# Ledger of designs, part 3: VHH binders against Small ribosomal subunit protein uS2c (rps2)

Target 1, 281 residues: Small ribosomal subunit protein uS2c (rps2), of Bigelowiella natans (Pedinomonas minutissima) (Chlorarachnion sp. (q06j20)
Amino acid sequence: MNFELKNFNTIRINKNQTILIKTTNLENSSKEDTYQFILKMLKAGVHFGHKIKKWNPKMSPFIYQKLQGIHIIDIIQSYTYLKKACKLVYSKSLTDNYNTFLFVGTKKQSPIPNSIFYHASRCNSFYINNKWLSGMLTNWENTTRSINTLKYLKVYQKTNMFSKLSMKTHSIIDKKKNRLEKYFGGIQNMTSLPSTVILVGQHNEITASKECRKLGINNITILDTDCNPEFVDLFIPANDDSSSSLNLILGELQVAINIGRQKFCENLKTWKNSSSILKQI

## First folded at step 7 (VHH; framework vhh_vobarilizumab_d1)

Design s27 (from e3 with G50T)
Fold by ESMFold2-Fast, scan of step 7:
Structure s27 (fold): chain B 281 residues (1-281), chain A 121 residues (1-121)
Amino acid sequence: as target 1 above (281 residues)
Amino acid sequence: EVQLVESGGGLVQPGGSLRLSCAASGFTFSDNYMAWYRQAPGKGRELVATIYSDDSTSYADSVKGRFTISRDNAKNTLYLQMNSLRPEDTAVYYCARDDYTWGSYRYTDHWGQGTLVTVSS
């Protein structure tokens, strides 16, 4: 809606990636593009839900059918909700470069923590992929203090004063620094609360979800068939057990954020150039 | 890692023909959309032709009827047959692996290094 399309104009995203935007108003062209993307989602396994015995009835509107002991998610709804989520993060990135994104996913023995790190880092965003500590957002003052302590310890360890301490004291300081790095490293450069939080693995991130609701922070949550849609602002019904599914969903959000940021920078350069010319008059 | 290597570029006279090839590696070629782009001196990069995973094709209006995109999935190779070449077809031609993102927007995932095609007498 808030994006101006040009005939196959290119937008650079990050490394070697560029976006080609179709400006045609032909219905057949739009339908073909949608078909290709849905086919991509199917190949990634986005539609594979959890086993029938491990589901939440509140997810029934998003379940297409049962097949061989597994719930099959409605891929058309997955596509529709993914598109809504991508438009939201794109618009936030396009509007203000101060809008920040926090990716959260801590479920151990799953593809989630690594996928969270991978996609957050590739859109210059923040992440929490080890453990959500109660109060991380609602007690932002305490979180800031922990971040400052981490930064202080990193600097202190490089000083001559530190080298004069006992081996036992070195061990104690190193353990404290490593603990803080584990929990706060992904958010150590956050100067304020995030504008949007992207959550994966709802059951593990219930506390994070509640904190977002309490603070009025928009959250986008990936919901598998065993999740609850009642306590989220925007959700994407999708398989959260597969690396291919997660990489597609989080990759699309990553790309949307990067496109928005790139377009914001282009608009800002155009405005600054126009303002400079006007000031010279 | 994904690699795309173009070949077949060169100097050709107006009205002549040329066939470009792109050797792909590092991915399942038959599952992906492939495209040819070109960049003329002093101009931006433009899409020339696309071949989808189902082997359907599309072309830019400027080349339709003159250029033919094709693929050989057994050889992991993409082709562009260029006929009735014009001076305005002079450009660096790029092989690309394309994909789709949110809202069905098309994007290029990987680029080749490019091959120069000069149409001149």
Scores: ipSAE 0.025, ipTM 0.377, lowest interface PAE 4.8, mean pLDDT 80

Design s28 (from e3 with S58N)
Fold by ESMFold2-Fast, scan of step 7:
Structure s28 (fold): chain B 281 residues (1-281), chain A 121 residues (1-121)
Amino acid sequence: as target 1 above (281 residues)
Amino acid sequence: EVQLVESGGGLVQPGGSLRLSCAASGFTFSDNYMAWYRQAPGKGRELVAGIYSDDSTNYADSVKGRFTISRDNAKNTLYLQMNSLRPEDTAVYYCARDDYTWGSYRYTDHWGQGTLVTVSS
């Protein structure tokens, strides 16, 4: 529950937006750094899978062994796939400022929804952490209309006209606004489909996964031992039942996105400088 | 010290094919993620395709099924096979090394000079 920000620096994108980036010693990217990170993953419980009776045989290649009634995930593979996912989101963020990320995780009574909100917010990305409504991406026109209705109701509630309405009418409007905020609040500033979707809790997000596949949107899915790696673009074998495990995995994706965005801005400054020199000639 | 030199660009008709090459030197090629980016006239630079050291690949949605990225570690060369070319594929194509270093959160990118691909009638 408690997060330490001692190892994080803030980067300002503009007056209203800041990004948290984990700052580590930049001098050394040795075997020692890799070993220390794997130890950090082990301490966070990334390797603790589901109970032995609740598993998918297709996850067998990613299971190290069975221990005390649970499957133990192969931490080296978890590290390797996490590194691949981080490089992918870094590369997309580095390409241009138009690449957007949508974090999805709606499993109730789990650490998933809060972890989704926290990490998406820290890399200026979008999120759905309450309920995936069928057609959220495949029926983007309908989703846009729902978002516009939410924005309209939020503005309307601040008007003098609204204050003159009956208490019963206030209740009806507030109930509608709260429902829309609950389902669409995390995507209310999305102007187009996301370039990449990050999914946590595959069984709860099957519809979201299918919609990504239908639209050709790349998805990165965290797969526990009871999940299916078939028809997923990129996955990370990891414990999805622990706050510490999720915060580590999602935190690393968040950092990679932020580093890519920072590097894009640095490249843009270089291009502007070149343009200025050319205009003088 | 790191050098990336692209070749293989040219003029091609819609529906045609081209194979781009990137000769890499100054680093251990086999250990690094390599990528192709492109920049269309008046547009920003975008990722086209990438390839990891274990030969797993990623592609932009606009080129999936048409382009294939590959590497020859013995020759320190990266390739992009482009099939079913479209006018919107017209761009300067850049070879890049992704130097995102895990653990220390270091990153640097190295770019080639680019090779022009023009798709027109």
Scores: ipSAE 0.014, ipTM 0.306, lowest interface PAE 7.7, mean pLDDT 78

Design s29 (from e3 with S58D)
Fold by ESMFold2-Fast, scan of step 7:
Structure s29 (fold): chain B 281 residues (1-281), chain A 121 residues (1-121)
Amino acid sequence: as target 1 above (281 residues)
Amino acid sequence: EVQLVESGGGLVQPGGSLRLSCAASGFTFSDNYMAWYRQAPGKGRELVAGIYSDDSTDYADSVKGRFTISRDNAKNTLYLQMNSLRPEDTAVYYCARDDYTWGSYRYTDHWGQGTLVTVSS
């Protein structure tokens, strides 16, 4: 469908249909920039929910209306919650370089795992995009042991001792390394629990969500119309079935993290300069 | 034209209270997300509390239950009520306005000059 945003809170879907949008929570210090970004979200399909039969009634506050057999997500709320999530990751990145982010999305046969890998990598963050093993965060000591085993096996495979082993033993070790790399590769450089976890595909990440809640780790979850907003710290109502939608949402979080890290470095330099001047007084 | 002027900082004993104020001018205050950040030596600026135009609020876990952010749109003023202060709360506190730009979020584009809060015995 063709969407365009009018100045008076209306979106034209086609020649015969117009959607009225509620702008109650729209920040407008840069009104034109805000509207342009909402148009970008519409073009990416952020507002396309699931089929009418597949929805969770607890998502009703975030559904604008039903159109041609699907729920249309309230794009203004998607924007507002995305802005809130970006501010959270930005502020954590701005605080210090020990704040880390873990992106989680394991749903097979979807754009989620590839989008998770792409965006986490571009903000030098960690990811789990194959399978969440129970206890990955709540049993951090065990996770650390698995990571250390993976690192050990990678180093061992490069030694002369390994070269002297039988082909059968090589196969056994390679299979063990590949299994560990599959589950722990994205977090192998993670030395402590993450400060924030970004979850995509709530139904597949229920265990991850529960572990974050138990540990008091902030989690940001992308919720489609079939998801449950209860017991989630912060969520973004959005289409999780489209690469363009996911890339926009995760891309904005990635940019916010990178900007925060850059400004942390700048603020640290200015503080060091101020401290040097004060020592001369 | 955009100006943020903070006041209310000072020396306070552990367990004490302070109220910070930020006078805003040069923009439509009521339409904007406003926030308090703080910076301790050797660290970057961290979000303490934020308030949306609809009065919804965000708080850092370390201050939740102790600090309260509020706004007076008629006076274009942002407040931070700080209770049960701890030595760890010692920092320069900044009032900030969020600005949004196309595609690449600009956060916290306007900062006040900062006000020093020292919590010591």
Scores: ipSAE 0.013, ipTM 0.425, lowest interface PAE 7.4, mean pLDDT 80

Design s3 (from e3 with F27T)
Fold by ESMFold2-Fast, scan of step 7:
Structure s3 (fold): chain B 281 residues (1-281), chain A 121 residues (1-121)
Amino acid sequence: as target 1 above (281 residues)
Amino acid sequence: EVQLVESGGGLVQPGGSLRLSCAASGTTFSDNYMAWYRQAPGKGRELVAGIYSDDSTSYADSVKGRFTISRDNAKNTLYLQMNSLRPEDTAVYYCARDDYTWGSYRYTDHWGQGTLVTVSS
């Protein structure tokens, strides 16, 4: 359904800098903001599910209807779950600068890997967008060793010793460094396990989801109509095939994280003589 | 309008226990971050403990193992169980709620009036 717009303010977040709005308006303004956002989701195609033959019956509560061979996702539920996810990542970002987010989405020949890279980078978060290697989180010590090897090879390539090696040896070292950069580059600055993992494309990320569960790491998963909502901590029913849908959903999570981080910094300035909060930095 | 009212503060001897309560009206605890902050004489406010919408919790290093944050969503009440109290825990304790208004990219925070906890012989 097309919604009619009736009197509204336009509020926007600067993509390069987060603009923080501290004052809430009247209740009518909040209702108007909700309405505008649902229209934005509809325009982005968040509600377009997969073809009817490629669905999981456990997603039935989140499907509004079938239309021309595809499932239409309930946009109100997509809105509600996205709102919950944004509030959660905001709250985790505003309370501790050490709360870290890991965005995961590796589905090849899809908009997912590029969207993951774009949005994770813009909220100074970590990402895996090429391949999830078994044990990336459960075998954290092995992951740390791989990251250390990557960092070592990058340093080594800048030395005079490297310059003196044969072209064949250069090629071997460069291939190893490029492989490690490809798999671990997005997490090379992670010093500990992430506080929250954001997963896109559940079928490709089943191993990542299982590892989060084993470690008690909360995950937020985008679920299309062919996904399984069981054993997921928080999910967002949404189209995961469209760049516009993914960019909207991941963009909102990115903005919420950035606003939370900005609020955390403002709080530090307000409480500047608190030794407890300063120790967290 | 969101109202937060703290209670349960008082005078207690070192090693004693207190349970603080924060009753909320005009809001629900679902999907919201709730926290306890404190302000000691001559110091700024500091985070003591927080509870997220997924029921995960966080604690300041100084209170880990001694304090427990919990909530009752049906009663719209936040609790802080304070055990093994020390003189340095003497402060005004504040209940706080931070909310992110999605779609409009705004946030609001709400604070109670505070409840005094004095740890002294």
Scores: ipSAE 0.526, ipTM 0.810, lowest interface PAE 2.1, mean pLDDT 80

Design s30 (from e3 with S58E)
Fold by ESMFold2-Fast, scan of step 7:
Structure s30 (fold): chain B 281 residues (1-281), chain A 121 residues (1-121)
Amino acid sequence: as target 1 above (281 residues)
Amino acid sequence: EVQLVESGGGLVQPGGSLRLSCAASGFTFSDNYMAWYRQAPGKGRELVAGIYSDDSTEYADSVKGRFTISRDNAKNTLYLQMNSLRPEDTAVYYCARDDYTWGSYRYTDHWGQGTLVTVSS
């Protein structure tokens, strides 16, 4: 279908369907820049919610209307919340190099796990995209133990002693190492708890969400029309079933993190140079 | 073309107050999110306070209840009222215009020159 925005008050979804949007919740950037970005969100399908029968009434403030058996998400609110989330991760990345990000999304047979891996990797952040094991954050000592076991097994497999063991023992050790790599590989270089957790697929990540709350770790969650906005620190109303929608949302967060990290390095370098000059004077 | 000029920095005793001003030109001030950042020696720039075009505000936890950000759209000026200053508030303070446009990949696209705030005896 074809998408067209007119004066931020009307969206043409196709030849016969037009939606009016409230612009009062819009974060002010130049009108042309805002228009182009919203058009990009529409083309990515960010506004497509779930079927009418599969929804949470608590999401009603973020649903614009019903169309052809699905809920249409309020794109202006999606834009506003996305920009707030990008600003938050940018600000944290700009502040220091101790702020770390963990991307979580484990929903099988969906675009989520691959999108999580792709975007987390491109901003040098951590990820969990296979299975959330209960206590991964709240029992950090146990998680650290599992990571250390993984590292130990990788080293041990390269030793002369390992080569002398039976085939059965080799298989047992390899199976244990592969299991640990599968669950902990994405976080094996984490030295402390993350400052921010980005969650995709709320229903699959309930345990992760609860652990973040218990530890006071800020979480950013993508909420589709069947999700619950209660008990979430910051959320982005958006389609989580489409690769294009998910890649746009996670891509924007990834870019914000990378720009913040780059500017942090530039600012630190500039400060060190200024301090050195002042010492000489 | 875009210019941000800070003023109001200086030396102040702990518990004192300062008001920073930022004169903006070269863009439609009333349409933009504006912010104050600070940079302490050996650290990166951190967000202190931000103000949206609708006058809603955000603050770093360390300054909540002590600092107040405000704007005067008629004068194209951004303010930061700093009360109950602590030695930890010592930093160069920067006025910034943030651009959230995804296509440009810029979030803080313009910085002022900075104004030094020193809190010590």
Scores: ipSAE 0.012, ipTM 0.471, lowest interface PAE 7.7, mean pLDDT 80

Design s33 (from e3 with A35S)
Fold by ESMFold2-Fast, scan of step 7:
Formats: structure tokens, C-alpha cells, sequence
Structure s33 (fold): chain B 281 residues (1-281), chain A 121 residues (1-121)
């Protein structure tokens, strides 16, 4: 289990996917649970901001104090905003399986791209963790064309016709497929624009953030002390340089999405059973 | 301003029934997960029943089959129908809004003032 509450069960669907199900056992006292979770956030280093010289003054409301050349983020606010973000993704995942979540984080030489891949995959969501190409969402027709080319090349490589081509031609096709897989692989099964985008590393994802705003797509962004909270719909003040911090925050969003989807599936199953019984009458 | 106002508590004899009501205001009631908690003299507060925005319910083992939680979104009201009451059910009952009920923890952000239920002969 990725947390220590005895009222949750984990079901593994396949190698890349698990579902967390709320048990029928109910627990007392949300205040003690809240306190323990804040301690978990502190242990993960969620509160460690950037060095003072990387400061953005607009993040002042979310900075608790300065300590040894580093800004310390207000953990209570980090918790409050994380809770709001989890509530939003849970409610969206509760409406149907078509609701799509896109995780975006491309900052090189950081834990971001790997954390994005890991958590998006575990909640059956889409991701972009290599590079954001301008127009990926605002020029959806072009993105769809690139995805279709990738799918076509993957199918083509499995054919007898491909096997008959020269080694030189194999190399050309493989290079084109690998480039498309690098940029579009994480979104290749998307048939429409995402309902919600989760961004990590604001400075690297400014273009992605702007595209979400133009399209009216809900944008949840993790903001470190050097980021700008203005004109961001929903954000989580947190350390984006630590693997443990990112895994905690993205892990909670992943769990919220999975619980919402599991709840949707349970309701759908209950409805089908009731409809079958009524039809027999 | 979020407000939760309980009513319906009182004195009943063992085996009797009571219906608790909670009038909610200051938020979109239909979108929220609502719960009933209770606290008996000398004991900690415990979760009794919860109802999600989709009307699915959950109950503590001690009350399953005897208590029924329900909601009326048109009236912004939460109910707890308590049947086959036992002396052990004597407690102050609290209406609560569950802001966060998923992931590794639960968070209740608003509580009512409580209503006393006494089960005694």
C-alpha cells in the first residue's frame, strides 16, 4: 500500500495499473488523520523551496520563512491546495470513463519526467514527459495526424511487407517512429482534448499552460517558490525538485483519480444488475 | 458561510426509532459527501454513516441494518433514520461535511453543533 490507512484495499488489474478501493470499515477522527498526513508531507520534503535568489515575490503568501538560504513553503497551505486538487480530479473521474487526465512535466535532469510517467500510467491517464510541442492542444487536428502516423508506423512494422524492405529503409522508418513515440507516445490513445491537465515545472510548461487557458481546460499546476501563481486556475505550492515530494503529491492525485473511477465502475455495475432484474419482471 | 444545523434528537426507549435531520446552507449541497458522527459519554467520536453525492452509502458495523442515511438535495437536508435503538446508541450526533474522503486520509471541514440522543427506559 502507498499509505497506512487500514480502511483501504488495493486491487492490481495488470502490471501497470492498480485500483485503490475504500473498505467498508469506517475510521474516526479526521483531525488526527490530517496531522499524520502533514507529517508525511514534511518527511517527503514538500516544504523545501528553492534558494532565495530564485524567488518570485508573488509566491510570498505561500512561503512560511527563510532557512539557511532556502525558502520554506507553508505546509498547511500545500495540504489545503492538494486536498482541493484531489477533490477536483476525484469529482471529474466520477462522471464517466471518458474523462481524460493529461500529466505534463518535461524538465530535463530532474525527477519530473519519470514521476509523470509513473503516476499517469498507474491511473490509466495520458502524459507528456519529453517535450511540449507548440500547438499540441490548440492545434488538435495536427496532433491527431501525428498520432495516426505513429499508430500506422507501429502496425506497418509488424507486416510482411516491412520485413521485405532494405535495412536502410528499415532504419529510416524506425527513426521516424521513434521520434513520434518520443513526443506523442503518451497521448497516442487520446481521441479528444483532455478534461484536466496536471502540470509540473511551470517554467518549462509555460506554452502548455497558455494552451490550456485558450481552450478553457482545467489546469492543476505544482508551484515551487520561483513560480508565478497569477492566472493559474488551481495550484499546489510544493517542492518540485525532490522525487519524494513529487511522488507524494502526484501519488495522491493518482489515488483520487483511481478511487473516483472505481466508484464510477461500482455504480455502473449496480445499475446494470438492477436493470437486468427489472427486465426479467 | 457554511452552516449545518441538526434537529430530531431526544429521549427514546430501547427498541424505539428517531429520525435526525441536518439543514445545510452556504454551499452546493448536492456536490458534497455528507456524514453522521456520534460521541458517547467518555468515548471518542466515531463515524456512523456516510452518503456520497451519487447517493451511495456506507455504515459502521455497529449500525448496519438499523440505521439509514439519506439526502434530499432539493431541500439541502441530510437525514439519519435510526431504528431498533439500543442503550449503546446514546450519544451526541453530529452532522458533518466531508471535504475529502479519498486517498490516504479523510478530512471533515465543517461540523454541526450536535444533537443529543438518549436511549433509556
Amino acid sequence: as target 1 above (281 residues)
Amino acid sequence: EVQLVESGGGLVQPGGSLRLSCAASGFTFSDNYMSWYRQAPGKGRELVAGIYSDDSTSYADSVKGRFTISRDNAKNTLYLQMNSLRPEDTAVYYCARDDYTWGSYRYTDHWGQGTLVTVSS
Scores: ipSAE 0.012, ipTM 0.177, lowest interface PAE 8.9, mean pLDDT 78

Design s34 (from e3 with R97K)
Fold by ESMFold2-Fast, scan of step 7:
Formats: sequence, structure tokens, C-alpha cells
Structure s34 (fold): chain B 281 residues (1-281), chain A 121 residues (1-121)
Amino acid sequence: as target 1 above (281 residues)
Amino acid sequence: EVQLVESGGGLVQPGGSLRLSCAASGFTFSDNYMAWYRQAPGKGRELVAGIYSDDSTSYADSVKGRFTISRDNAKNTLYLQMNSLRPEDTAVYYCAKDDYTWGSYRYTDHWGQGTLVTVSS
């Protein structure tokens, strides 16, 4: 096999990881690159659905076949929807610094909460991975008050005044701070509602999904074979029970966000240079 | 933890040959796209050759017909056979583990420390 190589633009996303982007349009995929990525998805187990008895018939268009008591998801559709989701978050990151992303996944005894934390952190985005409290987005003023209380308690605990309080009072304040950190820590630096919410584990995040709908906030949801694709803005049919599957899907969204943000910064630099030239005329 | 260790660099006369090796550890070598990059003095790093998990290969135009990339999955080793070397091939050569992203491009996940190749008379 023979294909043309061109210069790559180098974009650093952290100290140990560099993204090399072809000078051609990012949306252009060679057949070889597409084939290799689909193989990567298969190896990660993206196509392994739930047991036959646990499925939702509304997911039938995304099911390829039944094999040994489980539904097998159509990997080509998983790839197509994943690519669409990545293009969306890339475009949002490319056009505006005010576009923020919130990753949500709270299912206990699953790989979801840790995967949510890991990938949101790697793209400097926000997350909720412990529990969705009713009204977290629809009652944003109340959420802001809770965040401010958390920040206040953290600062207060570092003061000389705090060190002079009784051990019992220390314990009470520490417990309150730890509770707030548990629920609001991942969103403590959010100053406004997110522009996009990425949801994992539809059944656990029904309240979050409804709040996004009520506020008109676009959501991207990972749907396994037991999920409902109705009333979801954009979804990715995929296995949500495997760390490897989740890490691949969320990792691709993370990379798309990071590339978009870096391209936005490059465009700003170019625009400022062009504006300086125009001012000389 | 992923580790890539290059060897085989050195001084060679124009028209000579060298074989570079890269010993890989800490990941499933056979499943990954592997590549050789180089960086000449005063220039950025450029992709020289790449090899997919199915042994399909790609080459930069400047090295086509002269360089051959190959892999030994049993030994977790990547090779670059360099023939008909030119002074313009003088560079530090880097072994790299690339990863795929949403089907449109690759990005470099890990780099080796590099090995110097000098082509001079």
C-alpha cells in the first residue's frame, strides 16, 4: 500500500502528548485510516450490547445481529455517529472560547464515573460523576450558591481563625466541605451553563437529560442496546459497560475538543496579525 | 508504561546504508500503528515512514524507493532500512507510537529519545 504523506501541524495538548494534524482538511479520511479505526473500535468492544432480554426495540435499527445471547451493535453506525459527534464538538470548540462541555456519568459499580473524570479532565472540561442533584442546571442560581459555599469553606479552612476552632467544629465544617466537593467539585469553576452536555448511562441520567431538554442545551448521549433513542439530540450507539469501549468513545470526543480549541487559538493569532496589517492602511 | 528505544544510528558516507531498530515495550505492539520521524537541524519533525497493524506502509516522497519500514511483532521491534543515503537525510530519527482519531488523522502518542544519522563525505 502506498499513500501520500504531507507536512503535519504540531499541536501539544499536554506535556507528554502531541497531536500531528495533516495539512489537508481534517474531515478527509483515507480508506486505510477509516478501516484501521473501525478495527480499533472492534478491539475495544464498542459493538458488544446487552443480553437479548434487556434490549429496547427502539434500538433495533442499530443492532446488527444476535450472538451467544447478546445483541451486537452495528459498528459502522457506531463509527458514523461517533464521527458526527466529534465533528460537532470540534466545530463548537473551533468557533468560540465560550463553548463549554460538561461530562455526566454517575452509574455506581461501573467504569462510567472514572472514565468521565479522566476524559473531562484531559480536555479542561467539567464533570459530574457522583450524583446528579435535581435542579443542577435548571436551578443554576442554587448551584452557584453551593459552588460559592464550597469555595468559601476551602479558603476558610486555610485561615488562622479556623485553626483556633474546636475539634468538633472542625469535623462539622470538614464534613460539609467534603459533601460539597463530592457533588460540585467537578463544576466548581463553571461560571455559566454549559453549551454541550455529554451523557453516559441514559437510565441513570434521565433527570440530567430532561434538564438539558428544558433549557435547550444540546446533549450527546451514549446509547447501549437497552436505551431509548427518542428525544435525544445526538447519540452514539455503543457498549457502555466496558472501560475500553467508553475510553475510546470519550477519548475521541476529548481529542476533538482539544484540537478545536488549539485551532481557535491559532486562528486568533492569525486574525490579530491581519488586524494589525489592516490598521496600517 | 510505554517505552521506545532506538538504535542503529551513526556516520555513513553518501550512497551508504544503515538499519535503525526500535525496541518497544509497555503496550500491545502488534495492534498499533508505528512510525519513523526525523528532525534535521533548523527544521521541524517530519514523518518518514509508517506501518499499520496489517503491515500496510506509507512513505514520504523524499525517501520512497530508498527506505523500507518493517516490524517484527514477535520481538516487539520496528525497523527502518535506509539505502542510498544522501547528505539531506542527516537528522535525528525518532521512533513513534501513533494512535488513530475519528478516522481522519493520526496523532503521536509516544516518542523515543532519537538516534542520530549523519551522512557526510
Scores: ipSAE 0.021, ipTM 0.354, lowest interface PAE 4.8, mean pLDDT 80

Design s36 (from e3 with D98E)
Fold by ESMFold2-Fast, scan of step 7:
Structure s36 (fold): chain B 281 residues (1-281), chain A 121 residues (1-121)
Amino acid sequence: as target 1 above (281 residues)
Amino acid sequence: EVQLVESGGGLVQPGGSLRLSCAASGFTFSDNYMAWYRQAPGKGRELVAGIYSDDSTSYADSVKGRFTISRDNAKNTLYLQMNSLRPEDTAVYYCAREDYTWGSYRYTDHWGQGTLVTVSS
């Protein structure tokens, strides 16, 4: 065991990021660590809920107060549920590198689609941030065919045969490829159904949520004050209207996945090295 | 956007002293946890010292009693005072900005370019 600091293991995620993991590994946060993180959540505006006119009464257990025409979310509950969600995705990433994560958020004219793309990409996960087409998961055969068509068209466009086609045919093929890239580009490397789906914007992703339930896929949903917590397996009460709030919540899930995958990779390297040494003895 | 620029590295004899500085810009320095790391030839980056926004500090066992981390929030500058330097302190020293996750992890999100400290006669 190599420790950079007493009580910590240093994990390198990329050239610019290292993470210090306490020896207790997610089981016990110090009072100071918890306080600092809650301050970070408050600064990001995680607690700013939706306008009173659009709230769902079933979210009342997660609402602390009404202030200036909006609901204020209980930050302690937001923290507790976020920590639980992070532990879940960390455990899945730590156990098997074949566990895949799909981030979904398609709400137009919001920070959601860009936040989804940014965080999914940073943890080598899949995403849908333009439009959820009915059957994307429940009709996986059809989704696979669409993905294969997209991959084929991308390869075909790089051939000499394509360059010799008429301008009209070029336009038709390019339009079809762009449509498929728009809807399926973020999942084009998925070979199987995801083990976990992370949803942002429940109202826009109701179909995605139903498909996850039908297939028994673990679903983590970010719920603002206008959302419904019933029949959602795991959720995080949080502001889904601001980029700072979304980037914090999704960033924490991203970091959890990366820590788990880093640990899995290091464990695999340790096993390979042990096997190599034994062969040389 | 975020920029960390180290200075103060150089050649020093064993038993000597050096003071490293890190000029920070592009963020609210007083709100952030700051740290010094070092990397010796053939080794990974090691945390040397950290300082919290409330000025509480932490040190690696190898430097306790010899090194002192401090911050000047008015000047957006982080310091590392290194005393009683040893040949094994020879390394590239990096300034780092750190952040918290889930309340149980601390991670580095920005690195400086590094400054070389060589301890030899």
Scores: ipSAE 0.024, ipTM 0.354, lowest interface PAE 4.6, mean pLDDT 81

Design s37 (from e3 with D99E)
Fold by ESMFold2-Fast, scan of step 7:
Structure s37 (fold): chain B 281 residues (1-281), chain A 121 residues (1-121)
Amino acid sequence: as target 1 above (281 residues)
Amino acid sequence: EVQLVESGGGLVQPGGSLRLSCAASGFTFSDNYMAWYRQAPGKGRELVAGIYSDDSTSYADSVKGRFTISRDNAKNTLYLQMNSLRPEDTAVYYCARDEYTWGSYRYTDHWGQGTLVTVSS
């Protein structure tokens, strides 16, 4: 027992909460950087799970303990899985420009839809943050028809022909365009199925998760204590109710995607310069 | 274009002190994680010290308590104050911008040219 305790350090999360961190899990050349990032995660509230009565027993390996009627997520595992997810999206972004990312999170009256929009936009990726319509990915032909209709209506509204239509007809067309923009605006520039889907709020996105599984699309899901890790390719145990927690997790994924894309572009420039030199030889 | 220019390296006796400076340009210095790396002859580059945009710092165990990293955002300059220098600290010291930092993973996108620090009698 004493031996086991020697491997822990106490971190004060807030006035009323303290967590034990097993320091041996953090042994590497960047030990201090790892601790600083874990502290950042703790400050963001990544470790705050749901109330004990609102949990899925399949999440028990990722729960550190119960505290004040809630489950506390194991922050070291949250860190490890987030690191793995960041490495995966970085690698995909580094490979080619055809690897696309779709961020999905539609839970109303939560920080999820705005966080989804913000982070997807900052890495030039696609998003769905209003409502998942059944078949959005599995019935891709129908989705592309809706996207094409949206694009057509946007172009049509800028024409002289449109300006000559009645006020009533203008209103009808505008309502149809606005409805399509609401559901498909975030994916209007998608020409093919995404290579990776990032889901927030698993219970609200059950249909999206099932469609990804059916199509074999890589699925990264943020799992709170009430979520189910089955049939998820890669998950990140984390608080999905807090803006600060979501912004930290999604922000790290966003940065990893952008770094990968930057390196891909640098590699292309290097290859282009090498091929130009070879042409002169 | 991103530019990192180091200065302050030189020959110093064991127990002495040196202050390294790195002048940064071509990016928003205040928003970036900055670091000092070093490379001794025949060894790989190792992280010495890092500083986040919020001024929180990290240090390698071998230099903790002896070295201090700091930044001046108004001057776009990174510093490394080195005290109680040892022969083992002899290396080329590099100023670096780490675009992505994740535990043991580093994606350093820009390096300075390096400045030589020699600790010898």
Scores: ipSAE 0.014, ipTM 0.211, lowest interface PAE 8.0, mean pLDDT 79

